# Designs tried in a protein design chat: VHH binders against q9y6x5. Part 35

Target 1, 379 residues: q9y6x5
Amino acid sequence: LPPKLLLVSFDGFRADYLKNYEFPHLQNFIKEGVLVEHVKNVFITKTFPNHYSIVTGLYEESHGIVANSMYDAVTKKHFSDSNDKDPFWWNEAVPIWVTNQLQENRSSAAAMWPGTDVPIHDTISSYFMNYNSSVSFEERLNNITMWLNNSNPPVTFATLYWEEPDASGHKYGPEDKENMSRVLKKIDDLIGDLVQRLKMLGLWENLNVIITSDHGMTQCSQDRLINLDSCIDHSYYTLIDLSPVAAILPKINRTEVYNKLKNCSPHMNVYLKEDIPNRFYYQHNDRIQPIILVADEGWTIVLNESSQKLGDHGYDNSLPSMHPFLAAHGPAFHKGYKHSTINIVDIYPMMCHILGLKPHPNNGTFGHTKCLLVDQWCI

## First folded at step 1 (VHH)

Design d25 (framework vhh_8h5u_2)
Fold by ESMFold2-Fast, scan of step 1:
Structure d25 (fold): chain B 379 residues (1-379), chain A 126 residues (1-126)
Amino acid sequence: as target 1 above (379 residues)
Amino acid sequence: EVQVVESGGGLVQPGGSLRLSCAASGFTVSEYSNYMGWYRQAPGNQHERVAIITSGGSTNYPDSVKGRFTISRDNAKNTGYLQMNSLKSEDTAVYYCAKGLEYYWDLGSERYFDYWGQGTQVTVSS
């Protein structure tokens, strides 16, 4: 039987939540599997970009999903929601479910993972659910497990996406221990339900399961706002994305817009596109705007008023608050192994190895994840 | 100060129509970086999503209003609209306009909207 992999994402699961809260079900999963304590995500630390980096192994400038809101200067197209099914936005990379279906004509299944309800290079996930946040975790799990057991060609790669703890992280902020404790306990219970369902259906022993996330969360405040309107009039630019990384398309000379913004706030860096720090790998794509503003951790860029968000992400990917974790269990993985850090782009070549797929060129390094795998020598 | 203001609510007979407007002021955003939504709440009911429209014009509706309600926007005027046709007594509620600058998951939850109006009452009865 070919190897099978289920990739699960709990959006916005900050790595240090594991140290500050109890997760009995996740801890039992890890006890017989592996844990990577920190995953260094890609910049910008947002949902769409990082979910696509997980499944392509590419930096955002390479895979083309450079933000949750985008404008392409060459084609004049815009991207503003998860229901924008124009393949144009997704076609700069080949995600693993497309590779899985094309190399051996295997099937893929998806419950809500970003991009899986879009034809990419004329290939859509064999089984998928159109994105709808109102669909329960239980219904997503029911569909995924049904497809894993009842498909021809067999489903060998499956994805499952859940919006929490990101939604509550935004609403309450990660420092609200009372509310976050309730949310995280519910997530741990969902992990327990996942494991129990897989055991009940006879899938558990032969299925590789990865539980990970796309980013963390940091505390925001009405006392930490950067008012863009205090520095520049709206007639000078088009705003493509706002906070905490603002994407500015000038309506006048770029240098003039830059000069109006460069001293706007001590808590925001202003970059001409060519001056964006190399360490971000956020420069070489037409969807990255001529001027990028990067707020300091916990600061929110606004236009003349407050933000309702008490927590946010999108900040510098060197910040530990932006890092998720990765836990995994299954025949490909060691039991009871802890690893300190990998890059989020390393997940893709590891998954290709598990599935026996040839990876497309990518920014990940297989060597970084080999210690997690039973069939590899760890140096 | 950013302000979101609803208008167009009122009393209408069953089968009638109303057009709600939502004007955002105090800031200017591109058509590529924002979204607008309509939510409603009737006494005793949970808060319900009615319609969402993205900067690019993509729309989403629950089954309860699909085919009867149409959301649209005028990005140049920073204004959104909800055209409500074939109104029923169960459509009676306070209707709230919401506008967000950050997207993605904002479409999946009311909590992600950055700016909310004060609400406008829609009453469908004889």
Scores: ipSAE 0.000, ipTM 0.281, lowest interface PAE 14.2, mean pLDDT 86

Design d26 (framework vhh_8h5u_2)
Fold by ESMFold2-Fast, scan of step 1:
Structure d26 (fold): chain B 379 residues (1-379), chain A 126 residues (1-126)
Amino acid sequence: as target 1 above (379 residues)
Amino acid sequence: EVQVVESGGGLVQPGGSLRLSCAASGFTFSSIDYYMGWYRQAPGNQHERVAIISSGGSTNYPDSVKGRFTISRDNAKNTGYLQMNSLKSEDTAVYYCAAEFYLDRYGSEWSLYDVWGQGTQVTVSS
């Protein structure tokens, strides 16, 4: 039978939560599988960009989802939630579910992973749910397991997305141990429910399951605000994205806008597009604006207003607070193996290998993940 | 079952005033951290933001209405308000209230809206 893979994301699950809280169900999953302690995500450390990097193996400048809010200078299109159904934004890459459906007579299933409710290269996930935050984890799980068991051609790749602990991380901040403890215990219980459901349906022993996340979370404060209105008058620019990475489209001379911004705060870096650090791999795309502002960890960029966010992400991808983890279990994976670090773009070629798919050209390195796999020699 | 309902629209002469109200229900401010925003749409135009207020009372306005419009909220009543003074014919539009949730999956100002009202018509004409 062809190999099967379920990819699960808990949005905003910071890697060091595993050290600071108890996860009995996740630890039992890891005991019989593998753990990667840190995953180095792509810059910007935001939800849409990193979820698309996981399934394409590409940096944001290459796959085209460069932020959660975007403007394309060539076509003059704006990306908003109402426009996320426009395939234009997603067509610069081929996600794994499209490749899965096109190479062999196979199906894909999706419970709300970013991009799965959009036809990409004229191909939409065979089974999918339109994004709706009000739909319970149980309903998402019920649909995914039904599709894994009852589809012809068979579902070989399935995705499941959950908004926590990101929503609570924003609301309470990651340093609120009391509230975060409750949220993370609930997530661990959901992982227990997932494993139990797969066992009950006879899927557990033959299904490869990856549990991962797109980014971490850092503590913010009303004492750490950068008021952009104190730096520059709004008549000089159009704001494409705000915090913690601001995307600035000048309405006047670019140099004049840059000069007003560059020394305004000691807690943000201001880059002309061509000066963005090479290590970010965040330069070669028309959706990256002429001026980018990057706030220091825990600092929030605002427009003459307070911020209600006690936690945020989007910061420098070298920060450990921005890193998620990866855990996996199934016939493709070793049991009880721990690995220190991989890049988030490495997940894609590993998943292609597990499914027997030919990967599209990508920025991942298969060698970084081969130690996780039973059919590979590790050096 | 989160809902927002606008009221207070109508016909007013240039230079007049109107106060719009937005009643939120189905959730509480203590359990959900969100902004309240006012948006308007004239025939043939896209929506534009005219005011936004945080749960803590911080506000923002575009130049077109700054000094003329004031947004406020009463958290005990789960209600937001837009006080519109010195109204111009250019202010004629359908005005919408939105409850904006801090969901990072939605990276645009518009994508932050989890619930919108049905709108209330404001006409400034002699």
Scores: ipSAE 0.005, ipTM 0.196, lowest interface PAE 11.3, mean pLDDT 87

Design d27 (framework vhh_8h5u_2)
Fold by ESMFold2-Fast, scan of step 1:
Structure d27 (fold): chain B 379 residues (1-379), chain A 126 residues (1-126)
Amino acid sequence: as target 1 above (379 residues)
Amino acid sequence: EVQVVESGGGLVQPGGSLRLSCAASGSIFSSKYTYMGWYRQAPGNQHERVAIIYSGGSTNYPDSVKGRFTISRDNAKNTGYLQMNSLKSEDTAVYYCARDIYEELWSGDYTGMDYWGQGTQVTVSS
């Protein structure tokens, strides 16, 4: 029998939530599996970019999903959540479900993971659900488990995406202990339901399961706003993305726009594209705009208005508040092992190894995840 | 402050067995997220790992000793063990116990061993 892997994402699950809240079901999962306490995600620390980095092992400048809102200077195309099904945006990389389907006789299944309802390199996930936020976790789980048991060629790679705790993190902020406690308890209960369903169906002992997330969440405030309208008039630029990383396309001389922005606020850094710090790996793509503004943690960039968000993400990927975790259980993984840190791009080559796939060239390092795996000699 | 001491080495004939023990002072081994390993260094060779055990009891071995060596530990006693069966002349080496402790590191990977014993000689003579 071929190895099987289910990859689960709870959007916006900040790593230190594990220290500040109780997760009895997740702790039981970890007891017989592995935990990576901190996953260093890619910049910018946003949903679409990081979900695509998990399944490609590439930095955003390499896979081309550089933000949740993008403009391609060469083709003059615009990307937003409403246009996410255009294959153009996703074709700069080959995600693992495509590789899985093109190597040997295998199928993939997907419940809402970003990109899985798009034909990428003329290949769409064998089984998938069109993105709809109104579909319950239970319905997503029912479809995934049905496809894992009732497919030919066999489903060997499956993904499941859930929008919480990100939605509530934005609404309440991560420091609202009362509301976040309620939300995180519900997520832990969903993890319990997942494990129970897999046990009931006879899948639990032979299925590899990874539970992870794309980013964390930081507290925002009406006292921490950066008003771009006080810096520069709208006639000088086109705004491609706003907060906390603003993507600026100049309508006039780039240096003139840069000079108007560079000293506007002590709480944001202003970069010409070629001056973006190398550690971000966020420079070499036509979808990265000529000027990028990066707000300090907890600061929101606005256009002469208040922000309704009490929490946000997208900030510097060196910030612990932006880091998710990774937990895993299954025949490929050791039992009761805790690891400190991996890079989010390291998940892809690890998953390829578990599935017996040849990875496409990527930015991950397989050595970083060796100690998690029973078939590897890690030292 | 953390002291690791190996014992149980000696001379044995090919096909024989030895049990090595590794005693540690301090309570670090009682942590549920520590792991420990056994390493060896043969004359003229660099050291190599021959066994590792994680907090949950899962183990890892190179092919050269898989099925012959068994690692175990007792966290309450701060003691680890290596049971060596079907010994071969090529198993002749100084055997070292090493301990690692999981520590929360925000800035990097943790894959190394922190504390080493002074070693115990195993000689498989013909």
Scores: ipSAE 0.000, ipTM 0.152, lowest interface PAE 20.2, mean pLDDT 86

Design d28 (framework vhh_8h5u_2)
Fold by ESMFold2-Fast, scan of step 1:
Structure d28 (fold): chain B 379 residues (1-379), chain A 125 residues (1-125)
Amino acid sequence: as target 1 above (379 residues)
Amino acid sequence: EVQVVESGGGLVQPGGSLRLSCAASGFTVSEYSNYMGWYRQAPGNQHERVAIITSGGSTNYPDSVKGRFTISRDNAKNTGYLQMNSLKSEDTAVYYCAAVEWYLRDSGYPEYDYWGQGTQVTVSS
């Protein structure tokens, strides 16, 4: 029988929440598994880009999901709805569920992971749920466990996505200890439910389970706003994405737009596409706009208005506040092992190894994760 | 109803060995939902974890005993063992066996539901 893997994401789970709040169920999971304390995500530190990087092992410039709002200058298509099901946006990479279905006689199952309700290279997850934020964690878990036990060909790769603590992180901000404590306790209880369900169904001992996230969260404030309308008149450009990374498509000469923006705020960096720092790996894609604005941590770019967001993400991926964690348990993983840091693109080749799949060319390094695995030599 | 009973403690000289046994009875847990562990308390110190073992046989040790102590279990008998080699005077303590159906942090006792009465280990020349 082939190895099985369940990949779980809690959106916006900042790594240092683990140090500031109690997680008895997650700590029990980690005690008999592995913990990676920080996962260095890809830039920009947004939901759709990082979820697709986890399952492709590629930087955003390579997999094509470069933001939650995108414009493709070649085709003139707009990606403005998180429910966009046009395969065009997703076809620049091959996610692991597609590889799983095409290389072996195996099935994949998905509860709302970004991209899983879209046919990619004419292949859709064997079992999936259309994205709907109103569907409970319990219903998602019930479907995933049903498919793991009752599928032919067998489900060997399954994904489960949950919107918290991201939604509450935006609403309250990560520094609201009272509200975040309540939210994070509820998430820990869901982790307890997950483990209990897998034990009851006889899956726990033979299933590999990864719990991770796409990004962290930082505190925002009405005192930290950058009014873009004070920098440049809206008639000079088309706005593709706003905050904290603004994507600017000039309607006039690019240099003129750049000069109007360049020194407008001390809390914002302005880049021509070719001048975007190499360390971001955010340059070589037609969906990356000619001018990119990057706000400093905790600053919000606005259009002559206030912001209701008390927390946000999308900032520089070198910031610890933007980093998630990774915890894992199962026959492939060591027991009671802690690792400091991996890159989010390293998760894909590790998962391919666990499933016995040949990875597509990717930006991950298997050597970075091999110490987590029982079948690998590590110092 | 649920009982945890330790045995095998005693007096031993430095460099010697002891094997502790822990019999657990009355459990209604599934094969996949129990843990067993050994803790110790020396005079003037708090309880510290010595070793844990899951139902699947995965183990964990602190650096102070790693390589000297080995935990094992017999699932058919619900019995855990702690093999202690190369004993030092610093290992002198009351050793407690603990068992859990579910991992708990909020109990005021570390993560275990059921504790034995303890067995004294004295390492002295």
Scores: ipSAE 0.000, ipTM 0.106, lowest interface PAE 22.3, mean pLDDT 86

Design d29 (framework vhh_8h5u_2)
Fold by ESMFold2-Fast, scan of step 1:
Structure d29 (fold): chain B 379 residues (1-379), chain A 126 residues (1-126)
Amino acid sequence: as target 1 above (379 residues)
Amino acid sequence: EVQVVESGGGLVQPGGSLRLSCAASGFTFSSIDYYMGWYRQAPGNQHERVAIISSGGSTNYPDSVKGRFTISRDNAKNTGYLQMNSLKSEDTAVYYCATLDEYWRLGSDYTYFDPWGQGTQVTVSS
C-alpha cells in the first residue's frame, strides 16, 4: 500500500505557546513522534505566502504568492482575496497535491488549505472543500477521514486547515493569557479529537501526520502606530498592501516617493525593491512593488486612524515571535525525538520523500529534516 | 474614534426581504487593504460570517446564504449594505458590520469577531 500523509495547519500558532501553556493531547502526540521547536518561515510572515511555501518548498518571490494583497505590474491584475479563483496567481509553482496526482496514479484531499479550491496547472485536488470559514473543524475532519478511507485511486496526501489561534491572536494579542489560554486549550482538544478519530477508523498506525503552522504572533499597541498619511499624500502613490509590510506603487517619480518616506519614522525601514535585504528572498517577482516599507516588531502602519488589532504578524522572519513549530507522528518518523530548527521550505522535500514523489526544484534542503525520519541517517 | 452604525433590521415573514445598512466614520472603505463584512449571531449559536466584500468589489458568501444575500458598498458615501432575500427562520439573528483588513478570508467568525457597531436585530417569523 502506498505511504499516506495528513498535513494539518493551525494558523498563527506561535512556537513559544508550547512553553507557556499546557497541551496534554499535543504532548502525547509528540511523546510517540517528533517535535521541531522552531520553524523559520519565509518573508513576509503572512498566511497565504507561508501556506503556499509549505506545499511548494519555495520562497515567496519564486512561488508568486508574495502577500495576502497583491498587484501584478506586467498584467495589471489585482489579487484582492484568496477566493479569487484566477489560477494566474498560483501558477508560478506546482504544489505537492498536483505532483501527487500526476505521479503514481494517486488522489489528494483537502479541507480548506489555501489554493486547494483553485485549478493549478489544470489540476485541482481530487477531493476538496470550497473555502468557508463557517465550516467546523469536526466537519473538515469528517470529510478528510472519509476521503482517506473511501477513495479510488487512494488518497495518499491530505490537508486540513484551521483558522485558530490566528484570529484570536489578532483580537486579544498573544500576551492576553486569560483569553489565549482558553483558545489554546480548545485547539489542544481538537488535536485530541483528531487523534481519536484516526484511531477509531483504523488509520492511526499507518498514517503519517504532520501538525504545523505558518507563522507566530506579536503584541501590538495603540502606542506603536506609524501614520503613513503624515509621511506622504496618498495622491502620490497607490497602496497595494499596508501593514506591517506596506507595498507602495508610485504615481509620480519613484525617487521622490522614496525621499518622502525614508526618514518619516524611526520604527520603519524603507526599501527600494533592488535594496531589499537578500536574506528575505523577497525581490525577484513582478508582484513585489517598487517600494516596500517594513515596520519594526509590534508597530502597525495606519492611514490617519487607530488599529483594532492587538496582535499581528508579517514582520521580519528572523524574529522568534514569527516562528511556528512542527510536530509529526507516523511510520516515517522517529519516536520521542526533538529537533531545534528547520526552515519552512524544508517541509516540502521531506513530504515528497515520505510519499515517494520526485520534488520539483525547490529552496528546501532535505538534509535539514532527515534526522526526523526513520529511513535516514543523521549525525 | 472609529464607529459603525447598523440599521435596517426588523420583523419579516418567511420569504420576505430586508436591506441592512452600515454607515462608517473614522475610517474609509476605499483602501485596497480594507474589507467589509456582515456577521450574525443567533441566541445559543456562535458568531458566523454571512458576507464579505473587498475594496475592489469581490464578494464571498457561505452556502447558507449564497444566492439569497447580496453585499455591496458605496466607497464615496462610506456605507455598506446587505440585501437579504427569501428570508428563512434560520436567518433570525443580530447582524453586525465589521472591517477585516487583509486577513478577512482566513478570520474565524467564532473567535476574532470585533464589531464596531451595536448590531441590528433581524427576526423572521410567521
Scores: ipSAE 0.000, ipTM 0.183, lowest interface PAE 17.8, mean pLDDT 86

Design d3 (framework vhh_8h5u_2)
Fold by ESMFold2-Fast, scan of step 1:
Parts: sequence; structure tokens; C-alpha cells
Structure d3 (fold): chain B 379 residues (1-379), chain A 125 residues (1-125)
Amino acid sequence: as target 1 above (379 residues)
Amino acid sequence: EVQVVESGGGLVQPGGSLRLSCAASGSIFSSKYTYMGWYRQAPGNQHERVAIIYSGGSTNYPDSVKGRFTISRDNAKNTGYLQMNSLKSEDTAVYYCAAEGYTDWYGSEYRYDYWGQGTQVTVSS
């Protein structure tokens, strides 16, 4: 019997939530498994980029999903975070479900993970649900567990995505203890339901389960706005993405646009593409625009308007507020081990190891995750 | 005072066996979040972890000792053990017991809270 893996994402689950709220079901999961306290995600700390980095092991400049809204200068195509299914955007990398399906007698299953409803390199997840935010967690779980038990060839890799606590983090902000407590308790109950369902179906003892997230959340305010219209007229540029990382495509000379922006706000860094800090690994892709604006944590870039966001993400990936966690349980993982930090790109080679797959070239380092695994020596 | 005390070291010939014991004061091994390891340091070498047992009972060993060393713990007696078989001259070192843990899974950093003073193991003819 080949090893099986279920990868679960709760979007926007900031690592520090584990310290400030009670999670009895998640705590029981971790007690008999492993916890990575902080996962250093990729820049930009956004949903589509980081979900694709988890399953490819690549920085955004290498996998091509460089933002939730992007423009490709070579082909003149536009992408938005509203469910773009054009394979063009996803074809710069090979995600793990595609690699899994290239092996003989293996299937993949997906409940809403970004990219899984798109044919990538002419391969779509064997079983999948088209993205629809109205579908309940319970229905997603029902389909995943049915596919794990009733598929031929067998499903060895499965994914499950849930939009919370990201949606509530944006609406209420992470400092709203009353509303966030309610949301996070609901998530913990869903984790309890997941574990119970797997136990009842006889899957729990032989299935590897990873629970993780793509990014964190930071508090925003009407008092922390950067009005881009106060610095530059919109006729000088095309706006590809706005906040907290603005992607600027100049309609005039690039240097002139840069000069109009560079002293716009003390709470925003302005970079020519070639001057973007190397530590971001955010430079070598045609979908990265000639000028990038990076707001300081908690600041929102606006166009002569107020923002209603009380929480946001996308900020510098060195910020602990942007970090998710990773918890895992199953035959591949130690029981009761806590690890401080890994890089989000390290998840892919670890998953390939668990599934017995040869990874595509990637930016992860297997050595960073070996302490989590029973078949590896940790020092 | 919480302390960890190693015992069972000594001189043994190649191919011999030794069992090291790690006795802890207080109830540190009764914690569900506490794991324990054995470390060694030979003259001129960096210290290295030779065995670890996690709170849930899983164990890990480097290739140099895998199949020869077995780590275990008795939480009720607050004692850990390292059974060392088929000893080689390369196993000569001071062996340290460390009880590593945290009070909960959410509010603390990984820590080396309790270390012993070491016990000498010498494998020589």
C-alpha cells in the first residue's frame, strides 16, 4: 500500500493565533504529531502565490503566480484573483498533483486548492471541485474522503482548501478578539470534524495529514493610508495591483514615474525592478512590473479613497504577522515534536519524499524538514 | 531544584554493551510536551545528538548508531535510558542526557531546559 497524504489549508491562519486563542482539537492533533511554529512564506505574502509555492517548492519569480492580480508584458494577458482558469498563468511550474499523476497507478483529489481546477501541462487533478466559495467545508470534506476510499487508481495525494480565517481577518482585523475568537473556534471544530471523519472511515492511522496556511494577517486602519493619487496622476501609468504591494506599469519614461513616486510616503518603499531586494526572490519574471511599491506593515495604498479593510496581508515576508504555521500527523511524522521555523518552499520536497516522488527542481531544502520525519535523522 | 543526572558510563571492550540511565528530579518526563535526547561529545569533535524520544514515543537515531542504540523512557519513574550494543571505539565520548520541552504547544520556544553533567563512555581494548 502506497503512502497517502492529505494537505489542508485554512487561508490566512496567522501563526500567533495559536498563542492567543484556544484550539482543543488542533492541540490534540499536534500532541500526537508535529508543529512548525512559523512558516516563512514567499513574497508577496498573498493567497495565490503562496498556495502555488507550497505545491511547487518554488519562489514566485520561478513559478509565475507573482500576485493575485498580474499582467504579462510579453503576451499582454491580464490575470485576476477571480478564478482565472487560463493554463498560461500556471504552466511555469509543475505542481505536486501533476507529478503524482505522472506515476503509474496514482490519482490526485482536490477540494478547491488554488490551481487544481486548471489543466496544467495538460494534466488536471484526477478528482476536483470547481472553485465555489459557497460550498461548505463539510461538502468538501465529504468529497475528499469519498475519493480517498473509492478511487481506482488510488488517490495518494489530496488537497482541501478553506477560505477562513482570511475573510474574517480582512473584515474584523486580527486584533478583534471577540469576532476572531468565534471564527477560530469554528475552525477548530472543523479540524475536530476532519479527524473524526478520518477515524470513522478507517483512514486516520495510515493517512499523513498536513494542516497549514499560506500567510498571516496584520491590523489595518483608516489612519494608515497612502494616497497614490497625491503623488502621481493616473494618466502616467497602468495599475496592475494596488495594495499592499502596488505593481506599476509606466505609460511614460520609467525614471520619470519612479521620481514622482520615490518620496511619496515615508511608509512605502519604491523599487525599480532591478533594485527589489534579493531576499524577496521577486525579480526574474516578466509578470513582475517595472516599478513595485511596498507598503509598511499595516499601511494600505489607496486611490483617493478610504479602505474598509481592518486586516490585510501581502507585506514583507520577514514580518512574523505574515507567517502561518504547519501541523502534521501520520505514519511519516514524529509524535509530539515542535520545530521553530521552515521556509514555505520546503514543504514541497518533504511531501515528495513522503509520497516517494522525484521532485522537480525547486527552491526548498529537504534538510530543513527532516526533523519532522520518522525515517530521517534530526540533529 | 529540577536536575538531570546521568549514570551507567564506564570502560567497555569493542563489541560490548552499556546501558545509560538518566534520572530526573521533579515530574518533567510526565509532561506530554517533554521529549528527551542523548547527546555525546568526543575530544576534538562537535557535540552531536545520538538518540531522541518524542513525547508520543517515536524515536530517531543517526546512521552511526542506528540498529545498535535504543532509547526509551519510563515516565512513571521519571527516568530515561540509552541501551548501547555492539560498541565501537568511535563511540568513545562523554554522553549527556537532555530533557527538552515546553509548558504548552503555543506559548513557548523550543528549549534545552534540563541538561546533565555527562557520563564518560570509553570503548577500548
Scores: ipSAE 0.000, ipTM 0.265, lowest interface PAE 14.3, mean pLDDT 87

Design d30 (framework vhh_8h5u_2)
Fold by ESMFold2-Fast, scan of step 1:
Structure d30 (fold): chain B 379 residues (1-379), chain A 126 residues (1-126)
Amino acid sequence: as target 1 above (379 residues)
Amino acid sequence: EVQVVESGGGLVQPGGSLRLSCAASGSIFSSKYTYMGWYRQAPGNQHERVAIIYSGGSTNYPDSVKGRFTISRDNAKNTGYLQMNSLKSEDTAVYYCAAEYLDDFYGSEYLPYDYWGQGTQVTVSS
């Protein structure tokens, strides 16, 4: 029988939450599986970019989802949360569910993972739910488990996405221990529900399950704002994305816009596209704008108004506050093994190995995840 | 004050059907954060969840009743229902309606219910 994998994401689950709060259900999952304490995500540390990096193994400049709001200079198309279903934005890479369906007569199932309700290279998941934040975790889980048990050709790859703790992280900030404790306990209970559902359906012993996230969260404040309107008139540029990484499309000479911005704030770095640090792997794509502003951790870029967010992400991917974790359980994984760090792009070639798929060229390194797998040696 | 009252229980032959009703006082079922569940308790056993329906209409059932039982709510009448088909001797129990308001709508089997009914007996026997 072909191997099966369920990939679960809890959006915005900062790795350090595991050390500062109690997760009895997640700890039981880890006890009989593996834990990677930190996953170094890709820059920028935002939802759509990092979710697509998990399933393609590519840096954002290579897969084309470079932000949650984008502009493509060649085609002059604009991407925002309201037009995320145009296949144009997703077609620069081949996500694992597409590869899974095109090899060995297999099906894929998806509950709300970014990109799964979009046909990519003319292929959409065999079973999927259109994105709707109002749909409960339980309904998403019920659909995924039904599809895993009752599909022909068999569902061998399934995804499940949940918006928390990201939504609460933005609303309360990660330093609000009372509210975050309540939110994280509910997430741990959902993990308990997931495990119990899989056991009751007879799936638990033969299913590989990965629980991970796309990024972390850092505390913001009304005392840490960068007002762009104090530095440059809005008539000189088009704003493509705002905070904490601002994407600037100049309406006048690029050098003149750069010179107006470069001394705007001591808490923001201003880069011409070609000067963006190589370590970000955020340069070689037409959707990366001519000028990029990167706020320091905990600083918010605004346009002459206050920010509603008490927590945010998108910051430098070297920051531990931006890192998620990865936990996994199943026949492919060791039991009781802890690993320190992997790159988020390493998840894709590991998943391809588990499923017996030939990976598309990617930026991940299979060797980084070998120690997690029972069929590999970790010398 | 909120109360829930079950009705519709009785004696039925294996393979038969029953429809349980849960009438609630006040506007409990119109809240976006209120969920409603049906629980049962057979002699010698603890309460077990049989069905749950969340404010948005999503439902969950254990495998033992999936495909046979259907939970629904009528928010305008402040009433919930459990339609039970293809009843088995193992379904014999006292059935309880429970409802709770939540600050956040995550739906967890570990949450305590604020409002429980007195129960209605269902007996499946020849």
Scores: ipSAE 0.000, ipTM 0.104, lowest interface PAE 20.3, mean pLDDT 85

